# VHH binders against Uncharacterized exonuclease domain-containing protein At3g15140, part 6

Target 1, 337 residues: Uncharacterized exonuclease domain-containing protein At3g15140, of Arabidopsis thaliana (Mouse-ear cress) (q8w566)
Amino acid sequence: MASAFSAFRVSLSRISPFRDTRFSYPATLALAHTKRIMCNSSHSVSPSPSPSDFSSSSSSSSSSPSTFSLMETSENARWRPMCLYYTHGKCTKMDDPAHLEIFNHDCSKELRVAAADLERKKSQEFNFFLVIDLEGKVEILEFPILIVDAKTMEVVDLFHRFVRPTKMSEQAINKYIEGKYGELGVDRVWHDTAIPFKQVVEEFEVWLAEHDLWDKDTDWGLNDAAFVTCGNWDIKTKIPEQCVVSNINLPPYFMEWINLKDVYLNFYGREARGMVSMMRQCGIKLMGSHHLGIDDTKNITRVVQRMLSEGAVLKLTARRSKSNMRNVEFLFKNRIK

## First folded at step 22 (VHH)

Design u02 (from q01 with S30R)
Fold by ESMFold2, fold request of step 23:
Structure u02 (fold): chain B 337 residues (1-337), chain A 124 residues (1-124)
Amino acid sequence: as target 1 above (337 residues)
Amino acid sequence: QVQLVESGGGLVQAGGSLRLSCAASGFTFRDYTMAWFRRAPGKEREFVAAISRSGGETFYTDSVKGRFTISRDHAKNTVSLQMNSLRPEDTAVYYCAAEWHGKWTGEPSEFEYWGQGTRVTVSA
């Protein structure tokens, strides 16, 4: 039992408060090919003083006490793209100072939570939210997920994979990847790491089990957790289409989800039709100039954290019918159309 | 403030041509997939055509393939729809729309920015 839980030590304390009793069952899994990436958060966040922007008031250096807040120290750091080999657990350059200056190796960097952010937070129906934003036109090309602790709003972990199409010719793939990722400088990482969707699902299910979010005995959905998407398309349509292409059954954890746009509409009483609109209305700066699923997932997570800190309750917005999984029931009447 | 402004609509005889234009402002045009949708009287909005961020890839609904051509101009921040061989069933309000992720969904709920529309009427 101890050997089975040594790889999950941090996750046990945040996922299950239940370990104390004698009737507990040991969970043993073969963890051959999955690495955990832990995301950290800070104790405080430097508040933004301007409701519109910070850049126009940056005309001179006033002598501010720089030792009062952790975030005053952090304001010297500029955004850096994440190392995408690191997000796959494959970075070999962690000891190279030039590499570390260019690439971020901390998945929680723009996602830290201060104690003050919890003052208005309300109880949630789930212990965890899994924020997901898929990329790809014909087949999925990127599968990124962030776990957010619903009680603390802290980012717990990251699962990130590039996905290799199986129904496109090698020539078509190379052209498409150059067109999509070439200007971002991501095409090399994609070619080095991309795996077929079936293998992504296999690795994802190991990762879910490591966090006690799902196993074979879990019925519909996740254990005390829910997926959060920006829109319905990814889980409602793209996942089932990809499962057909990959000749696999639709995984049971994709039977229900939270469309953040619908929760946003009902909580704020105003429409935001996409990630950028939600961020603009909330005064959250878009981070990352890349059109990467992982960057978009981090930005959507920043909206989730803002909404939670303001008292939103994130509820399921969509569920597949048990009798016909092609049919989706929308649980909110007031929704983005 | 984000705006998409369509122009170029009007009355055209069947078999004729029109060119619609959409002027974009208030957002980074190069970062968005652009699309045209249309709404015929008594119907919901339907997808017509889309063009990738770079302009290198296009997609069309089956009923307009070979007749309509979507294009974009990064220098002028415009998207155009050249409509040839028009038919009465092409009569609709045509809308310009923008979407960040490039998912090519064809679903109006997945598009972030919308124009007010321009009316196209094709007479028999």
Scores: ipSAE 0.498, ipTM 0.812, lowest interface PAE 2.5, mean pLDDT 79
Fold by ESMFold2, fold request of step 23:
Structure u02 (fold): chain B 337 residues (1-337), chain A 124 residues (1-124)
Amino acid sequence: as target 1 above (337 residues)
Amino acid sequence: QVQLVESGGGLVQAGGSLRLSCAASGFTFRDYTMAWFRRAPGKEREFVAAISRSGGETFYTDSVKGRFTISRDHAKNTVSLQMNSLRPEDTAVYYCAAEWHGKWTGEPSEFEYWGQGTRVTVSA
């Protein structure tokens, strides 16, 4: 029942730049059977996409021709939001040039690795890092993961799902989703695609098996890979609480993880208490829609790539006790408190 | 430089009121969940209240529900904590904190920016 969603006919006649200014996603539901996404590495291309990527303050306006002209000439490189149907493996517009001009369909776009970045890199104890940043207040609402190759630092693939809560009323869900995603233009995609957490876990386990990162014969953790989080809360606390709500057992691959903030503290000898602080201290520009989980996961990945390029070795920082899985052993003495 | 500066602390009699204020600078205030934590003498920091980025959602620890009100002001880049019906058990240093992800964790390690604190003393 992981494939409860089905493909719908796509209609471009319902999409409107006027209605969907800046970061709006297609107005009509466009679903396909879920497909594996493989990120590719490419050398950079000089020309920037269309000016539809300009950021603006939230306001209604009837006209301003001179403002539009000035914005067209002021940007040399322009960021485009990822197509969130693409990140779910469900985009049916992969061959539509107008759609591709508006939305990014390359999960590695802001995550490219230059040859010089590998010169100081050290060998790692894992083949892959799975960077994760959960979103949600009461229950999880977004489950995004990027795979980073520990040898090359390149992004290999992503897994991204919106999650439908079961303990919130529909009225509360609608209000919260509009408040959280409405200004991003993401609320439509969320309503079209969100599935219960149990189904997300089922699809995630299929995806992990496709990458040989875990299967039901795997005893503990991931196969030659580790989760990387910004903080402990997501895996230490939120996942177990969500499992109780969803009436499922805690998956064995969530028994250990790397808290990037603790590795950061020990590698640089200074505190950075969150993603934005790590990025500011490293001189990394924050990109994407603030607070969209997949964009935050990409930004955390840029910190991972910077740290690896500077010679950091990412080691497990926390693990659960086998005798009591609610007990967490912290493996670093110097930790963010 | 990111700064969170608390004010409004002081000595107050049990049953009295105080309003704490936290002035934020050096970051985009509207993008952060804001919270108040407190540290009682001899204790670790503990969560008091949080308010969402938009101001539309709030969360309180049980011991302060109905007595404390958190609010934020977009124009002034401030977050406030109105504390009514104060008890001696509310005696603590109160800290303003900011968190990017809006996870409602209640854990100090998940909060990115911190103020230096303002002391509240509630006497019998």
Scores: ipSAE 0.470, ipTM 0.799, lowest interface PAE 2.7, mean pLDDT 80
Fold by OpenDDE, fold request of step 23:
Structure u02 (fold): chain B 337 residues (1-337), chain A 124 residues (1-124)
Amino acid sequence: as target 1 above (337 residues)
Amino acid sequence: QVQLVESGGGLVQAGGSLRLSCAASGFTFRDYTMAWFRRAPGKEREFVAAISRSGGETFYTDSVKGRFTISRDHAKNTVSLQMNSLRPEDTAVYYCAAEWHGKWTGEPSEFEYWGQGTRVTVSA
């Protein structure tokens, strides 16, 4: 009994070629007249007045005790949450004094470095550290990065994006976001700003290029910079998994990183197996909302700054194999296992 | 001081059951994923089970699926492992562990706090 496999000829309906409407953008060459402000440096050589006899009247200047005005160290600057719309370049309230009072728009103010913190700082192998702390279990939900200048220990800038899952249903996403960010009151801003991981990578690469940290025309890693993580999971595990989900290649700048746990172990000679443990041992107060990636990244950055101020040298702890990107070489003999 | 204190280990016959408990103190229990690990004689420490911060999600290694059940009690700051249909290969020291970030694959290096362990021996 010959079972007639009826070949359903799916009629390939000819999608008509959409007409190339050549929007002729008029190249209005606005000739910006560079007014050369001729700074006429009139070097008026005023004549050398004669050496009048400074009679040394020994006026006993009663050194009034300079009241060391204890600059009330601005320690009482009430912690303010970051404006997450601002971190996404979407804040529309920069002219609202009430908004500016409630929210922080300057990450560097939270992570100040005192001159005394530089006294024991050592030279670093990298000029910049990119501190990263990803959020999201199934897919990435948050992509926060802070740049630390290795010379000054100051935070130079941040990159922050919420990430929208692409393999989850809308219902599943809404439930997940409500559970993760709802209690924090961050669910709304997440829904307003979250973009697919592929787009996050594209925007991140633009940001890296703007900071001269990476060039897309080079198949190389970061330029004089390294990622700093709290554990290996972010770069070793989660980023490659997300790249597969998002159907993109693993970016070449994720081939090596610094696990702060391993650096901490070797520098202090004691284990701290998490961020909270490191902070506790260093006497650093945990700040911000728990499990908000940008706040956790700041907390990790505080640990980085403390370690640098105490004379730590941050070195690569892990490198992905070029022949098999799934294989990771750990560069420290003594590491958290 | 951070403490995880395991209890409920002992000697049991194959096919028997045990309930392990871990009491947590010195940290905010609700902020941590809780897990059980085990170390058999001459082997490395391996992941057994985990429970999410909320308790809404549970994870198991394949060898214990359908036999072991992890649970947590936020009011008591405890995590438990009900172990049924125990086998000689389940003989190990069982450790309670805690992870803060929600970032783990089951590697011991990912977990921040650890108990001293409780011994489980399953006789043939």
Scores: ipSAE 0.773, ipTM 0.905, lowest interface PAE 0.7, mean pLDDT 90
Fold by OpenDDE, fold request of step 23:
Formats: structure tokens, C-alpha cells, sequence
Structure u02 (fold): chain B 337 residues (1-337), chain A 124 residues (1-124)
């Protein structure tokens, strides 16, 4: 009796909430004229007397100031947001000192590895980790990747693209982007740089080939590399869905991945069911703009670096079936459920 | 410490109504999608409803559509589930959950924070 596990497709129907009529309450800016009461208090400070000349000849032992070379511990490099035009290869202010003071063009500087971090690092099954954190629930809006060298734990490079939806109306896109990126002040750069997902995949495959991570002439996965995700959703669910929307085949390099949550569980023997939980438990400060995919990818990368520095071995946690790409095999017995 | 504290569960007759509330603390509430799950006796935990970070979007499982309404209050760090026209099959422990990325299909593994749950019993 084959128990037909009916996969209940939760049809998530969007209920559009009713337009709350913005009652424009007129903000009557009552300019309260705070009268500066100049309290003139004239207090006559009495001239206390001239204490006497004690000439004590203290022998100035010229202790040569040990030039404490203030090694300006490079610790105070103020966090700077990543230039998102730069990550798209579209920065026109590469030589503007004022721009370079405000924005970062070097992701590796934010994710530095100390020599001490390598002392407990173990050999890995992969040479590179591709840390990914996609943004966009309906369609992908952001496609960020960081490459981590598994030997040095250093960030080698990044791939970052904003993704333009192709099945949404322009009005719906504008509203969505304003709501997601408007408060972050990155809505403009999104509009200036966002490209269709099909084009993102094409540019990504070029980038993978430039790093010797994948060859399009091979039907194989990544070369000595693996995707690292925070959960299964990005590669298990969202990439295949977007491929259907974009009318492209699922790329062969998305057939297997490392879910950091499952690795974390098995390495530490405790659950961390999200990025923020992992960071908190590891004592890692959350950095960057929240829900900006590139910054969240950096935060996930910090967790990867920490786990590696503590002697974790990152192994594949999930693999898509070759016979049925809808089926995913989970390779870890103990996993987040 | 992160906490989600559910309240408002109880015994109700079929056709009755309940309002569940979840009070969130120890994390930035506005940065999370909030959801309700339920676990009926002898069943697995299932998705019921979710509300986006901004509160502008809501999602429901088919069995509760038109009967349940999820809402959130950012000033109070609360998420609520208004449950109307309750049925015996709605009998479960209801859990509040939170998700950071907006990346979910309704699987429990996708949600980062969980409450202890509140029991809802619907009598025939």
C-alpha cells in the first residue's frame, strides 16, 4: 500500500489589502518661539590670593618618550556602504575622493581574516565557496554572490546584480522597489542597473568561467566549488521558480548546495534557524543595510569564516535528483526541519 | 533574549471566533515577516498565515482563507490572528513565528524564531 504523500501545494493567494485613504493630516508646524531668557547672572568671582614661589628644582629626568608607535590599529576604519554602481561595473566616480571616502569598492577589506583564524581551520572538500543570498519573493530582485577561498578564508571576488522582474507591471515594480529599497536609498541604483534574470544568468556564467568555477561546455556542476546558502529556499525553491518565469533551463551548477543552517547544527550541536541567530550565537555583529542582498551575503560570509576558523568542514547538505529535478535529497540526517 | 509569546487561545464552539496575539521581544520586529503556524494532534506543524515586514502583504493557507485575518502592530511589536467561523478541524496549538529574509514557502525550517504556542480547541 504505497502511501501517497499528497504534497499539499499551499496556493499562496495574495489578498491585496484595501487602499487605506491617507488622510493628510495637515502638520501645523507650530513654530514655538522658545524665548532665550538671557539670565545675566553677574556673579563676582572674588580674586583668591597669589600662592607663593616654591622654587623646587625638580631634576627633569628626560625620560625619552618611548615613541609608542601608535600602530594605528586599522580597527577604526569606519564601515562604509558598498558602492552598488561599482558592484555592477557602472561606477563613474572611481577617481572621486569624496565618493571613495563615503563608499567602499573593496569587499575583501570588510571581511578580513587574521592569521590566528587559520590555526584551527581544517581542510575542505571544496576549494571555493560561493555564498549566495537572493532577494525578491515573487521574482528575484537581487543576485549577490561572494567567493570565499576555502584555504585562506578570504573573499576573492563578488558577483552582484539587481534583477528586473519581467512578469510584473511597471507600476507594481516601482511600488515594490520603493518599499524594499527606498528607505535604504538604493532604489535609484536599482532602477539604473537592474537587468532581466536571463541576462543575470548569462553574465554570471561568464563570471564563473573567468574564475574557472564552471565551464558551459560541461554538463557538470561547479568545479571544486559549492554554493553556500542560509536555508534551502534560494537554490531549492527560488532559482527553479525564476527559471520558469524567465523561460530558461535550470543551470546545471544549481543541482547541489550547502545549507549553512544544517552545517551549523551538526558542527555546534545547537540550532540556529537563521542568519541573525547564527551571528548572535557566534558573537558576530550584524553589519550593513538590512535586507540588502549584498550586505546579507557578507553577513553569511562572516558566519562561514567563523565556522571555518573554528574547524568546521563544509559539506554538501542537499542535492537535486538527476531523474527528477523537483526532488531534493537531503544528505544530512540531522537537519533543520 | 528573543521571545515570541502567544496568547488568546482557548475553548470555543464551532462557528465562534478567537483572536490570537503574539508579543515579540529581543529582536527588531520590523525586519521580520511574521507568521502563524498550527499543529493539530497527531499532525505535523503547518503554515496558517503570514504578514510581510511592512504589513502590506498577507498570505493564508487555503483552508483558512476568508475566515482568518493576520495583522501586525509595529508600535507594540505584536502580530495577531483573528479567527472567525472556527471549525473543529481548526483545533491545534497555534505558534507565532518570524522570518528575516522574506524567503519562505510555509515550511517551518524557513522561520527563525518561534513561540511556545497557544492551544485552540473548537468543539463541535
Amino acid sequence: as target 1 above (337 residues)
Amino acid sequence: QVQLVESGGGLVQAGGSLRLSCAASGFTFRDYTMAWFRRAPGKEREFVAAISRSGGETFYTDSVKGRFTISRDHAKNTVSLQMNSLRPEDTAVYYCAAEWHGKWTGEPSEFEYWGQGTRVTVSA
Scores: ipSAE 0.754, ipTM 0.898, lowest interface PAE 0.8, mean pLDDT 90

Design u02 (from q01 with S30R)
Fold by OpenDDE, look of step 22:
Structure u02 (fold): chain B 337 residues (1-337), chain A 124 residues (1-124)
Amino acid sequence: as target 1 above (337 residues)
Amino acid sequence: QVQLVESGGGLVQAGGSLRLSCAASGFTFRDYTMAWFRRAPGKEREFVAAISRSGGETFYTDSVKGRFTISRDHAKNTVSLQMNSLRPEDTAVYYCAAEWHGKWTGEPSEFEYWGQGTRVTVSA
């Protein structure tokens, strides 16, 4: 008994083309009359009054002890953790005084530049440095970037996203996040804000365009800017691997970068094989939560600022081959190996 | 001062066992991935094993899988490498290394702190 499955012909009703209403907005030509106010230059020559008398009064200047007003050393503003919801543009507590007391919402305040720090600064090849420090061993878990103005050494802005893995099981993710960010008490923020890497790249490209750092219509790299990394791993290894996992093309702005380790080696003539070593050698205090990417990015930025203030010139240290993106050319002869 | 001090190297016959130890000082041991590298005569330094900051994850080069075991003791600030079923090709100077970021592929340049090494010689 051959059951005749009746093919329901769903009739695609022709939705009619809505009409071209030509709203003719009228071109009112308001002729604003540029009145030339003639500011009259009146010359008045007022006179040379006279040389009057020398009287020698020996006023005993009682040297009032200048009370060295101990300028209260600017409040050692207690380090406050950055609001991670704020860095994601998701803070809903900007009107809560208790929240504002506990959390920092201004990255620039943590990375201040003194006028004296500019005295030995040299001209740079790039106008901006994008300091990056990715987190995540298997897949990227955090994508933090700080923009440093190469002229002022000031932090201009930040981009920060937690990244949700797409190939890991939920159980594996939860375990990994608990182990990494749970100890820092930021696992909840991660779960609330983490987005797929593909979406991170999309949002990052919008942010780059807003800062005039990249144009999607140009297959070119960054505009007068360069990435600064602590090591080659972030851009050389992890980003390409993540692009494969996320099924996206490698963005063209990741074709070249500055490895701060190599710059450091050539500038100081000594090896520092990591961020902590550079900071220690430079006498820079490590600030923030360890292994939180945004705080590590800030610490790397402190090293960048110090090197710039001492007259370092940050140059490209590595470039991908155009013919084979898997091949990286190292531009410095003397580099960390 | 940061120090990594390797011990436990020596001469052993093929099929024998050794336990290497590395004592860490001058840095926050719990904040670092710990690893072992080795350099055979006339060869480059190569990755052997690593253990995560928490000790929950371990990594090995293929040639040592099933024979070597890396472990760490946070109370003693030590990392150890138990080496079983040793082979002549395992003959090398073994180095302890530390990495802070968790950003490594096994390249020596990725590791921040290094010991002076301990010599392991495996006779045929």
Scores: ipSAE 0.672, ipTM 0.859, lowest interface PAE 0.9, mean pLDDT 89
Fold by ESMFold2, fold request of step 23:
Structure u02 (fold): chain B 337 residues (1-337), chain A 124 residues (1-124)
Amino acid sequence: as target 1 above (337 residues)
Amino acid sequence: QVQLVESGGGLVQAGGSLRLSCAASGFTFRDYTMAWFRRAPGKEREFVAAISRSGGETFYTDSVKGRFTISRDHAKNTVSLQMNSLRPEDTAVYYCAAEWHGKWTGEPSEFEYWGQGTRVTVSA
């Protein structure tokens, strides 16, 4: 794996790598629906239609809290780690009470919205916000998305994939994943579920279409929705670099986004230079213990919900030029630099 | 309140050495990637070096590789930058910075916490 600076310095040229479709699945398989994960549901989550995903059945090690409480009976229920097979649509133990006591299978836990939270909320120009926080230094290792309904502030669904590097040897991957995830107990789930970035994009586009958020006929961005990220790096730099590594064209839905830090600065009149700072300034408790992208995405979503409940209007902060995708135009004058 | 306090700056002749130190408080030090940046007179802030949360991985800008060494001490909540074979072009204010996600961006806007800086002057 190269230094972090090689990924940082990549710029998109006017001549991008052509898409390589040699590894595409058949059209019938590519059109198969993946089952959506319903938040607040103990509903069974089906694996991806890929045969390699079909047989996931084992519980994996993960953090266990010392004390459990029923989520329906406690306002400040004890945090439980999310079942990472559930977040990938591969958990086969949704009906097992012992498993449910250890692992959270409700993507909206810690993200619930009360009626009072809507009192000061203002109308938004988007119907949905897709909150994203990528994980990985050189190649992406985790691709988590939460959909937030802009009207109700409720979490609608999630899309979560672990991503398998394609430019590293199997031995190098094993060492890297053991070092990153081994002490967290996440390494086995990663090995069971991780797929190449090109396949993640294919599955993501099916998921987006299922939610009417984008399809092949969509020219630019998302349908009545916007990505929200904490900072510019993930969408501005990391996605294009990963697309080059994966030999795919930059998807058109990544041409614009909302940097939450810039909205935060303009709404509150004060800087918060990262997720933890925003949460601390708002008095929001940091939850999750794994430095996992899905946990960080949930925490960023709690900031989004707080800002919406206080009357913030989330607007696009950045977009690429159609004529030169290397150029990113920042739409706010007052922004974090 | 989060604080990063740099020390160890000063005047040194070319070819000499200095050791910078950054004392961290008010946050969970072990959860953060730590970095040094510098700003030369009339220039923009430049990434110098970073060290992973565990201390097992380090990164350096090309102009300092082989001359500077970053290290961290979890027991003392400190990050250090050993600067050897100093050159006049290393003259700058050096800043300690912290980032939660560990993305190694090199972009000042992506770093959450900053110190006030310590001045290093390298004379010919």
Scores: ipSAE 0.462, ipTM 0.792, lowest interface PAE 2.8, mean pLDDT 79

